# VHH binders against Protein BPS1, chloroplastic (BPS1), part 6

Target 1, 306 residues: Protein BPS1, chloroplastic (BPS1), of Arabidopsis thaliana (Mouse-ear cress) (q9lmm6)
Amino acid sequence: ASSISKLVPKEKSDILTVSWMKQAMESLCETHNGIKTLITDLELPVSDWEDKWVDVYLDISVKLLDLCNAFSSELTRLNQGHLLLQFALHNLEANSPQNLSKAQSSLDSWKQHIVSKNPRIENCRAILSSLVQTLNLPKVKNSAKGKVLMRALYGVKVKTLYISGVFAAAFSGSSQNLMYLTVSNELPWAQSFMEVQNTMNAEIKNIFLSDGLTVLKELEAVASGVKKLYPAIQQGSIDPISLQPLKDSVTELSNGIDLVSKEVDCFFKILLSGRDTLLENLRSMGASTLQATSPKKAAGKNYRGF
Key: E = the ipSAE of ESMFold2; O = the ipSAE of OpenDDE; V2 = 0.75 times the mean of E and O plus 0.25 times the DockQ between their complexes.

## First folded at step 1 (VHH)

Design c9 (framework vhh_surovatamig_d1; at its last look DockQ between E and O 0.01; V2 from the best seeds 0.00; counts 0 for: pae O 11.8 > 2, placed apart)
Fold by OpenDDE, look of step 2:
Structure c9 (fold): chain B 306 residues (1-306), chain A 120 residues (1-120)
Amino acid sequence: as target 1 above (306 residues)
Amino acid sequence: EVQLVESGGGLVQPGGSLRLSCAASGFTFSSYWMSWVRQAPGKGLEWVATIKQDGSEKDYVDSVKGRFTISRDNAKKSLYLQMNSLRAEDTAVYYCATHEWELYGSFDYRGQGTLVTVSS
């Protein structure tokens, strides 16, 4: 419960910043690591798991890996855009008519690049939809530990789903991926989550209603900087001092993207490791059962005939 | 086809009240969060209020808290906005919108809107 409140930044203006995105992803990493710890603490061996529990974990984890891949691809795409910006800045610094023309072309290419859709991000909706469809608290019979586990998994799913939705919305530039989740009121953290969701979504909605090129603040800052320079570029004269704000914005964006990328990679690794561990445990169990069912070779009673 | 039809707008004096209605069709209304948004003259769209499927949860933009109440009737597939203590700054075209990501464009699905004018 305490972890979800951390998603709300102190300043509303920090929502959908790269810094916030980093923190949100970091929080997911921590949350998923926490589940691993919980499983250990519960002393609930996989052999005691119901098939349903295993299925839930495996289904969620694979879909989350797909989301991570999508996010990573978008971050990579943004980094590619950064190269166009760097090239543009380089030409702008040269400040010749020919270089300015090249710079303008590069900036135009960058704009086109940024507004282009990433199919992987677009596919996030389908993944998220699939996860939402199974967003229920499983009923566990006759296992107190199982109940605890399922509740934990449910919480993790809710948190991950929400954050992933925000990421998908942010990266797609579309509010279509933004969701209001319905959480079971039986859970003590449900109210807290709802409050966070409401608070965050309120601000995010307003951001999406803005006339900006993008909803990512640092990216928008770059876009704004570019827009401000266009008249000078077209006039064929740029003051070198006027380039500094754009340079700073480009640098900030690049650094931020790198940090978010690292956290997404971390999350990916955590998910993968969790899956691998579970699958390994299942395999080991299967092997043990096969060994146990191997018929003891009946020692041939050599009936020495009398 | 998803359809949203807003009604109830009009001219009202400051301090007055209006009740907006939205009739929804073309989707399972009861399965979705619903919202009101507004657009003032010369301004962009602004989120106003959101309500959960079962009406148990509501959220408002700060400027309307305590004055506006969002509600819904799932049987009638209708969304409502009770607006009390209206101010000049509340003048806008009001739209009902879906909030669910399953519907392509949470705020893209809005009706024609209903004009609310608050003037002395």
Scores: ipSAE 0.005, ipTM 0.228, lowest interface PAE 11.8, mean pLDDT 85
Fold by ESMFold2, look of step 2:
Structure c9 (fold): chain B 306 residues (1-306), chain A 120 residues (1-120)
Amino acid sequence: as target 1 above (306 residues)
Amino acid sequence: EVQLVESGGGLVQPGGSLRLSCAASGFTFSSYWMSWVRQAPGKGLEWVATIKQDGSEKDYVDSVKGRFTISRDNAKKSLYLQMNSLRAEDTAVYYCATHEWELYGSFDYRGQGTLVTVSS
């Protein structure tokens, strides 16, 4: 299992960066893959699971797939904003009155685009609340191996819920999605997690108190650069040297969003694979099928809205 | 109701050529500036080229100037992109879009796109 301390970046200013979000998703991928390794190390194949362990796994996985779909939807929406920025930069470099008018129109559309609400992100609060309501450490009285597994799944759920809450808060621009999770004191990592959560939440709330357009560092850097250029656009002439900081920030944002999107897609695939494997094992055992709804059907890659 | 159907993509070697087409319906095609946009694998959308309603004005992203030619036929409600001297970095899904200046300078693309793969 990955260490919870890896969630705290070297610098507090890195907490709501796209780079941190990529690293957080990488950590979730490894943590969820680690459950498969743990099941093997415990010699506790699905055929030996109690029904409530199956229920815990399935409840977590389906709701996490829904969160991944919401995050991918928002990342796709932000990627669509790159088109507007790229077109605007092209026209700013051409620097004629007609080109500046086209650039201003594109930048205005970009600003409206990034502050628009994404209904799937707004729905994340309900999904997260549902997961929190079932956040408990199940009692396992008849299996030492089962106790280890359930404690590991609990830790995975806590880590995933916290990170997902931070993502939902960042994407929604609302600290209302930021959670404070209470965890069992009997777990050796509990105090460390509470300290990480307190540190992270304090810094995130400070970022929300800032008067920026957005809370994501790379996106705010672009927004700030755009704001600084508006007077020159209104005056009808752009100094080409003054464009370079904005061009650099747009490139950094675009690359960062691409990398986070790739990691969210990776996490989605890990969750799907684990769920499909469990369902296939249950069918092979002659147990009731768990085929009512496959997240695979609901969670297609590369959704595009019109 | 608005429909934009892209075609003409495929697998091509570096230095090769392709001609993309976009069939438009469900709106007054001749009233809109039209654009091609593209998305490379794992990357964001990039504007490629734009053409005025009457075809009298064309503009291109620097990376394709001299290699790509945008054109339109308003009678056939069709938009075209002639792509010559293709490079590996031109690999992308290409979308046809309307571009509305008076509202917000937004691109409206609705098709599935057409995949261009330039493999070396």
Scores: ipSAE 0.288, ipTM 0.734, lowest interface PAE 3.9, mean pLDDT 81
Fold by ESMFold2-Fast, scan of step 1:
Structure c9 (fold): chain B 306 residues (1-306), chain A 120 residues (1-120)
Amino acid sequence: as target 1 above (306 residues)
Amino acid sequence: EVQLVESGGGLVQPGGSLRLSCAASGFTFSSYWMSWVRQAPGKGLEWVATIKQDGSEKDYVDSVKGRFTISRDNAKKSLYLQMNSLRAEDTAVYYCATHEWELYGSFDYRGQGTLVTVSS
């Protein structure tokens, strides 16, 4: 019952921020935990699911884990860029040509680091495309409770795919990862989702058309601050007062990245826990089946096609 | 594959000493500036010390200056951090890292780290 409209920030310029990403990932953690409660409340055991739904869930969950790993790798990469900024700031505070030279070198390395591509983020497009192909509302026969659960899972998939697409777009610097999802009109929330998607996608595209080194607001603030200091570094004259805004921006970015990383780790653990629980239930059912068939002839897989 | 393996951490009381080691492989160690970075419980990464390729230049964060000494052995492909007069605030997981970005994501090659706990 969580409204997807909560994803639209009050000020549209706050879209594509590490602050928004933290909130979006936190909302995914809440949404996925809610499914566990729904399954319990409906008293619908996994054993009552169609075999194909189990296989689809396992395929989707491993792909979502791969996305989380890609996002974690990019957050780690950005946080390691923070070390270059710390070293640069330390040297900018010193009063020697040698220290200014080291600072310039470190900032040049940081700029190249920020514009370089992460292969794991590049792979997100293929994963997202694959997940979109599995986005359909399953048919449930002879179970009113199963119908409620499958509709809820469909809504969770839609929300997860959209948010993951925004993350991939932000980290890759490419709007091609941005999702354009068509949802089943059987669902009462379909219209409100399409409105949210259209509003957010329009603003995100506008941000991508803007000049800048990156599309993430906090990261671009640091890049802008670095750019403003460059002439002073080149001339060997640093005003200590001019360093404070950059220090503040660097701290804000670092703190934001740490918060997003915490939420991505939380989501990863929720996905892993759900997957492990399902696999354990399947192993328990397999053990029962093996015991039930123990008096029969042990016939393995058909070894030959004849 | 770039690999960095840290060792030498442990539990020590305030005022004590520890020597950390980092074994590097998979890249030309002697061509890179090397750093020690740390992560205290609940905090982000903090730069601690950096050493030039040939060991001629060393930089330290102010809080450890005079207490910590960074050094390297290019023949052994090893980086060291001698930590003296340890304080409770030095409690952290310590990582060996290169700060040259041209290995793009070489920071992913930070090892598991080595835990240093300074407690009475």
Scores: ipSAE 0.276, ipTM 0.711, lowest interface PAE 4.3, mean pLDDT 80
ESMFold2 (binder alone), look of step 2: mean pLDDT 82; pTM 0.833

Design d1 (framework vhh_rezetamig_d1)
Fold by ESMFold2-Fast, scan of step 1:
Structure d1 (fold): chain B 306 residues (1-306), chain A 121 residues (1-121)
Amino acid sequence: as target 1 above (306 residues)
Amino acid sequence: QLQLQESGPGLVKPSETLSLTCTVSGGSISSSSYYWGWIRQPPGKGLEWIGHIYYSGSTYYNPSLENRVTISVDTSKNQFSLKLSSVTAADTAVYYCARDLGYSEFYFDYRGQGTLVTVSS
């Protein structure tokens, strides 16, 4: 479908934003839910798949789960910076020499935190490269239902790889994660995808050439606001009104990160559910006891801010 | 009934390697649904996530600990292990092993009872 064209925002300045990332991940969740419905509608239950396709699905899905965990890790790391910014803002409002010194220290710590690298994000390139190697359009003979399904799965994989590449590029600050996928021209959406990829990649490259602290628009807005405060802090006086633009940018960034995190969690849940369904089918067939479903959970615990 | 149990030395000398093993019973570690991880709590401080491993061997570590941490899995024994090198007094903590769902908010639905590891000469 031309749902791929929705990836290009109306304003090109919105391409590398937390807002775009939320919409892109939400779109990916919709796409993966749609494929599950299609499999059901075509009456091609997973229990009819050959063993080799089961292994391929399990390998692909665990790699996608690994990407989700890497993205969640980076979103958590960026959210830890929010606490440093809040502490700085509180101290800037107090406007005493002691408080201005504390604010400057907190802002310096935040800048150091933001430029530090996340090893889990660095590992995304290897995962993406591995997934690209499995991007093949299978030939299906004399099966209209099978042809529809295989073409749909191929399209889902192309979209998933492209969006994941953009996320990895944004979080790593490296264009090396940006995908340049080749798509079979026998598919009606192939030209549309190539045009989207070319347009997005051109604008992303331009953003990477800018001299900012980060490539994410909302995060760079915060960084720019921080930079503008240094002269006032060094002069020993802060106008409370001049803090409002930074406060607004900090709030926008925090809200955006929360929304992206929610969509990444949703995508992870969809992938995990698909795996559980497959494993239940394997057990019921007696094919393997190694793929057993986990026992019922004890009372869960949430450990935020690790 | 899934149960996780930590084991390993309770005392480690500074500069040496801390080594712990988690034994999983009542469920298989070869589950594609979960990660298996380590968290710790130093005296008087909050919980700190160390890392987790997928049964395939894929590992993810806390960036602040990454250069010192190795997590490994032995599916034949239904166990996974933690090695933390070059320990100091700051590594004194209660160490827990846990089953991790991998959400952006770390969500552990099972964890061990914890084992105290003291770093002292």
Scores: ipSAE 0.000, ipTM 0.127, lowest interface PAE 19.4, mean pLDDT 77

Design d2 (framework vhh_rezetamig_d1)
Fold by ESMFold2-Fast, scan of step 1:
Formats: structure tokens, sequence, C-alpha cells
Structure d2 (fold): chain B 306 residues (1-306), chain A 122 residues (1-122)
């Protein structure tokens, strides 16, 4: 049911960008909303699911919520750097020795901020490893509709895990989070997914071979712009026109981070809503079962039967 | 101290197979925490990842090269090897072997060889 081939950018240089991340997260939101429609179309409400499917869904959903929280924390941290960049740019425009000193201090603080580690992102590795351990295509024997649903959910899990791995790799600055998922050959999209995974992972590794400050294209553009200004700051003379490329890069980065953050928040909301709906359905079923008691047979026997 | 060293012919004829071996010393290749990979750099171009192998023999290749690439591992000799078939002048590059340690430093490797130049020419 899911098409992952659309995630491959036309330009290889666009693979580790906040622009791609926005599109990838938006795609996940669409995919997870599509599952609700599929359940409705199959006329197989979650109350008809086997207990083991429910347990797997609840475990996966809580782990995905933790990943979303980690991603949101990193996006917030990166966005806090925007204030340091704006303060630096403002002081560079004033072009006095006192203001250039303040600008340099702010840029140095920004560099330190960007290279600092986020423990929540480091924890993504453990979460992703745990999720991979449970990646199995279940065998469904008693329901044709259940088979269709389980295959669709498996495809959604594969897509979600792969994209989450790319996010974790990008934010951690470590390819340790890159996924090398094996998928069942019986699924028609298996070859397409493997091709996408191999193509993207190869390009991501090439980007990690760079000696840049970061692996995110828009963030690295800002870092490069900052580096070019240091000699001019040291010499005590800044051409205001030479600041425009950095200003443009800063604006592009800020807008991109904001868009990715909004999509991550949307995905979190979808996951939380789905989990709440399932738990409510389970509570309703439990109450009904507890109230319904089988008639107990009489202990004494009668001569007509029993 | 872990050391990786590339070895193999420095000259390969067009249409033939390029064959390189990486010898690992000061550490074991039989580790669950690492992949063992090949990277190349053509003259005047950036680095290009070729592929990697796990000590179990599981391989992952760059799709642009996958029809021509074979990576193998020999844990008894503490070595892994690259074969690239049907070479052309475009395959002329410095070839590096690397231990791909996915750490928090942001680099895909913690050790690599010094590199070996392979020229594709008659």
Amino acid sequence: as target 1 above (306 residues)
Amino acid sequence: QLQLQESGPGLVKPSETLSLTCTVSGGSISSSSYYWGWIRQPPGKGLEWIGHIYYSGSTYYNPSLENRVTISVDTSKNQFSLKLSSVTAADTAVYYCAREYYDSSGLPWDYRGQGTLVTVSS
C-alpha cells in the first residue's frame, strides 16, 4: 500500500536537507492517516483484531512517540541557534569595533551550540534497535481482511522505521542510526523499497564522508557562511553587501526547521490519537466482557437430561 | 593500535576486474559492532562509498556500482576484499578500506587505510 519511491529526491544533493525531512515526515502523516481509512474500508474495526496485533501496535506507537519527542527537542535546540545568528548579523551591520566583537562572540557561541550533543537523539539508537527486533510479517490464517491489514501495517512499519533512522542519523551526526532493513520478498513493493534504501544510504554515507560541521545541507550552508566572515571580522571591516548570502541562508534554515517541526508535531498528534482510540475500544470491550456472564449450569441433575 | 592496509595491482586494463585486499592488524574483523567498507576518490572529485560487509558475510553495495561490485571477508586471515568488474577509465581512483564505526563523532569510520591508487589504462 505504501509507495516509498517518491522519497528519493531528483537531485542527490537534496537527500540530507530540512526540505526533504519536511516532505518525508508529511509522507508519514499521510501514510498513517491512510491506515484508518483502510480499516474502515475493510470493515475490520480494531475490536476485531487479535490480541497480539493490539499489543504490537501499542508497543510500536509508544516508541514512535518517544522518537517524535527526541526529534522535536533537536529541532527546538537548532532553532534556539537562530537567535544567536540574528544577534550576530545585527551587530555585523553596525560595523563598529565594539559591535564586531559582540558579533564574533555570538558566532562562537552558535558554533558551540550546534556541535553540542543532545542525549534524547543519542537514545534514538536504542529505540530503533528495539523496533527492528520486532519487525516481522505475521502469518494470518483465519481472515482474508486481516491478511490485507497486516501486510499494509508491515509496509507502514518498514517506511516509518527507515525514515526515522534517516532523521536520527541526520540529527545525531552519526550514520549508526541508518537502517539496513530486510523485507519479505513476497510483497510486491519489496524490490522497490530495497532499491530506495540502498540508493539513499549510499548517498547519505557519502555526505558523512564530508569534513563539514554538520550533515544537513541548509545548516552547513550557514556554517560555511559564518566561516567566510571570520577574516573580515578579525580585520575590523565588514562590507554590508557581503552579509546578504548569509542572511539568505539563515532565513532558509529557520523556515525549513519550522516546517519540519510542524510536521513532526502533526505526526505525534496522529500517533497519540490512534493510540487513544485503540485504548478506548479495548476498555469498552473489557467492560462488556465482564458484564456478560455465561449461565452456570445447575449442580443437581434431573431425570430428563442433566 | 588498529591498522588497515590496502594491497593489489596499481594498474588494471579496461574491461578487466579490479581486485583489492584490505589487511586488518591490531584488532579482530570478527566484531558485531562494525562494518568493513570500501570508499574511493577519483582525481579531482569527492569521496564515493562503494559498499561494506559484516563479518557474517552480509553485504550492502552502492546501487550505482552493485552490478559490478563484490565484497568478501576472510575472518581466518583477518582480511576483506573488493572486486570491481568491467572497469573503465572512470574507475581510476584512490581506493580506501575502512572500519565503519558508527559513533557520535558524526564520521562513518574511525579507521581507514592510507589509500592505494588504481589506474585503469592499457
Scores: ipSAE 0.000, ipTM 0.334, lowest interface PAE 15.6, mean pLDDT 79

Design d3 (framework vhh_rezetamig_d1)
Fold by ESMFold2-Fast, scan of step 1:
Structure d3 (fold): chain B 306 residues (1-306), chain A 122 residues (1-122)
Amino acid sequence: as target 1 above (306 residues)
Amino acid sequence: QLQLQESGPGLVKPSETLSLTCTVSGGSISSGDYYWGWIRQPPGKGLEWIGHIYYSGSTYYNPSLENRVTISVDTSKNQFSLKLSSVTAADTAVYYCARGFDELLSYYMDVRGQGTLVTVSS
């Protein structure tokens, strides 16, 4: 799709943002659509695939779909917190002691909501660890087209795993999900990837060392805004002008979450479409060549010495 | 501005080796993660990717051509070359040299030469 170097934001402050996550997920969608085009352009017959390659692809794609479901679950959970923020802002504008009390309760509920653990996000670490174990550059000896495809798929796996690890780290608040991938030096993009990984991981580690409520910039901006209002709420007087930065941060967060959610849904659909295409192709080939896929043919019928 | 220029014989006999050179000017072959490659267009057909090389010497070839193709780079001359052995009439095409950014888009190039017609006699 794009050069891996485009994943590094121009400003350090853009690392671990909902804005960056939208761009990163959009990049994954482009990359996976590119793979579909490459498979078509190579005109690789299903009969040239080893059964194990099909099984590996199907297993990996199911795990990626599970990651997408986990990410969508977390984005939905964060968006549910938006209602608590809107209720709090409504009561802060009313500026009576009764309404300020209701606002305080709503903000406390929101804070508790965002620090709660999501079991689906916790499960991402196990899925990512499993996917890392499948991250091997295959040695394909019997199919020249298979070699080109497997090398392309390896690059896609590296990019997908790294971005998914960043998402899981951001959503879980745990650096244990952050990937430290080793890439074969035989691949020309290896140095560019390692540079991106090293730069991003260094900055992400620094963010995790901060005493913030969250590691996501837009979410932390809302949390910080809430903290700043607490003394004014206790004093029983809110300046409407002092509410605008929080209102702006809440809007920015909500819009960002919606955009990331849209891109995760697009990625899910691309993965599902790829699986459906492969399965349909396999069914078509099975029906047309059922008798040709005998063990005798697989063993090399024309080789006298076998 | 970066320019790529193909050079080599316009006529090759069947069973012989087709040899083309691409001269790069206005930029260095040794720069970054760029790949340098060859594509061709047979008369009345679409573009076909032949292969590409990185300045490090790593090569990637179209599987249908890999047993006949060799791509090499000469960083001292800022050139890269294509050798295609055992040619037939089916290898008659306009050949382009090109530069690209990403191995995942090996069939896509961002800068191309003017193209050179190579005819293989029947």
Scores: ipSAE 0.000, ipTM 0.137, lowest interface PAE 15.3, mean pLDDT 77

Design d4 (framework vhh_rezetamig_d1)
Fold by ESMFold2-Fast, scan of step 1:
Structure d4 (fold): chain B 306 residues (1-306), chain A 121 residues (1-121)
Amino acid sequence: as target 1 above (306 residues)
Amino acid sequence: QLQLQESGPGLVKPSETLSLTCTVSGGSISSSNYYWGWIRQPPGKGLEWIGHIYYSGSTYYNPSLENRVTISVDTSKNQFSLKLSSVTAADTAVYYCATESWGLYDAFDIRGQGTLVTVSS
């Protein structure tokens, strides 16, 4: 319940920020590592999982890896825009007609770049919808340890799916990616989660109602700074004092993107290592099973004695 | 192309229920592509999201308003409606109906013209 409450920023305007996204993704890495610790403490290693649970895990994990790849591709795309902004700022500082012309061209290219759609981000809705269909609390009747683990895994799925939905909404510029998850009232954190989800979703929708170029706070600050400079560029003279707010915004955005990228890469590695370990175990089991189930072996019926 | 239009009383007394209807034209409300939503703007303040409904009847409300809000859909009339109970002067605002499928990078924004509702005795 503590980890879920930490997702709500003190200031509502911080909900759709690269700063929040860094913290949210870092929280997912911590949560998934915590599950590994819980499995160890309960003495229920992954190798004891039945094939049906393994197949569900493989399906979920590949979809999460696809989401991470989509998020990484968008962060890389936004970082490519940083180069255009740096080139523009360099030319604005020179403040000659030739350099202002180069700056204008670079800023126009940057605007075109950030409004272009990313097909991988557009595909996130389909992935998220399929993940929602697997969101259920399994029945465990014969094991107190199994009940604790299944409830913990369910909570991890809820948290992961919700945060992924917010990322998809932020990167796509569409509130259609927001999740509206239902959770069992049996769970002690259910009420806290529902309150967090409802509060965050309401504020996210309010941000989407604003007439901005983007919903990401740091990116919108850069866009606003760029917009403010256009009249001065057209007039052929830039006040050096007017450049500092934009420089500060560009630096903040770049730093934030780098931090989010680091956390997304961390989460990807956690998912990939778990998946690789499970696949290696399945390959070993498959080879052994294939040899054991030879179809030409008959039951050991021997007629020679009697 | 799709168009939305609000209708309903412009004056509501304190403690009564505010009731508005949105008429959808140029398309069907029985579309899986949209949530059908309500937003409002109190005088001198920013926009506030109230809630939305899917044509199947599934609703989602702003937590600050959820105990007072009911949104319903009538697919036969191509309309959806807002009821806000126990109104006070704080509920005085311009109310808009809107689709929940606008994109930030898209110039396409489907919203009604808005209707002013004043809560006064």
Scores: ipSAE 0.000, ipTM 0.394, lowest interface PAE 13.2, mean pLDDT 78

Design d5 (framework vhh_rezetamig_d1)
Fold by ESMFold2-Fast, scan of step 1:
Structure d5 (fold): chain B 306 residues (1-306), chain A 122 residues (1-122)
Amino acid sequence: as target 1 above (306 residues)
Amino acid sequence: QLQLQESGPGLVKPSETLSLTCTVSGGSISSSSYYWGWIRQPPGKGLEWIGHIYHSGSTYYNPSLENRVTISVDTSKNQFSLKLSSVTAADTAVYYCARVPDYGDFSYFDYRGQGTLVTVSS
């Protein structure tokens, strides 16, 4: 079964929203916490995993941490733009020629800020491409429990890659980050996933064809509100009542970004905790896998969370 | 912490409908990442999957049982229920409710209730 079909919004226009992103990231947090429970339920301790499973987990987890850092960086950048919007709104309320001039300059700066590229988001393409290359369903010959675990990890990886691709596409403003995953037909949910992926990707591409500064619905609502104010700013007089819709949109965007940021932080902590637990378990066993995998794939402080 | 608790009659007469409810606490049944299901274990046999439901109402049933099974969900009460019609002695089992992650296949669940014995006897 695929969680992605359950995240498809009833309104197609809602797919590239901070509201959807919050829900999608919550879903990833729940899914990755579930893997820890699965390992416990199967009574399959980490020490019984094949070296390749450990290597796959460590490689995936560090790359997912990098994606979380990229997403947090972009959310912080968007939040910095909020200060420009607040300054503009303050000056618009003052309604003098000098204050309106300051407001226009601030809004122009905000537009430049929003369309600027984030190098960390651009790097997501390389990370996602690397993760796709490790997407395979291993053949497990001698363990029914190992087969269940590998199938679950494969499904989790498919879900994580697709959602991360949507995040990268939304933040980069480029559909090149959308995933076109091919999944093993051995799994009952493979066909339904492919259909959902095709439907969502088609709708996302339609959003990218729209004329706007951004593809994120809440951010574009703010941009649209700003655009509607330019004639009044040029005329040198703003009706305070006409500012309320923009103020509401700015507040909605800010609150949405905060909620997505909290969920990304939650996901980061889950990944870090799982990685630290695995590395500590391997360290206590003195496994050769630790020497082969951890020195090359450990990410600084994350190597020694224990 | 997440807890699932089965409730319902422990004795059902042959040809009648077996009815069980699962109450979920410490977590939301409206999660997009999980299905909610029923499994049973007849005396001396292994676990048998009955079916599961998504919070939207979408259901998936074991083909062997599908003409007798109805699973429903009440998100406002954080509950889901099983009805199994036309029961026979073969339906005597310990019934478990379970949370089923939406990855992998339906042979796995990450939480289950304590189980409730249902005996089918006149």
Scores: ipSAE 0.000, ipTM 0.322, lowest interface PAE 10.6, mean pLDDT 79

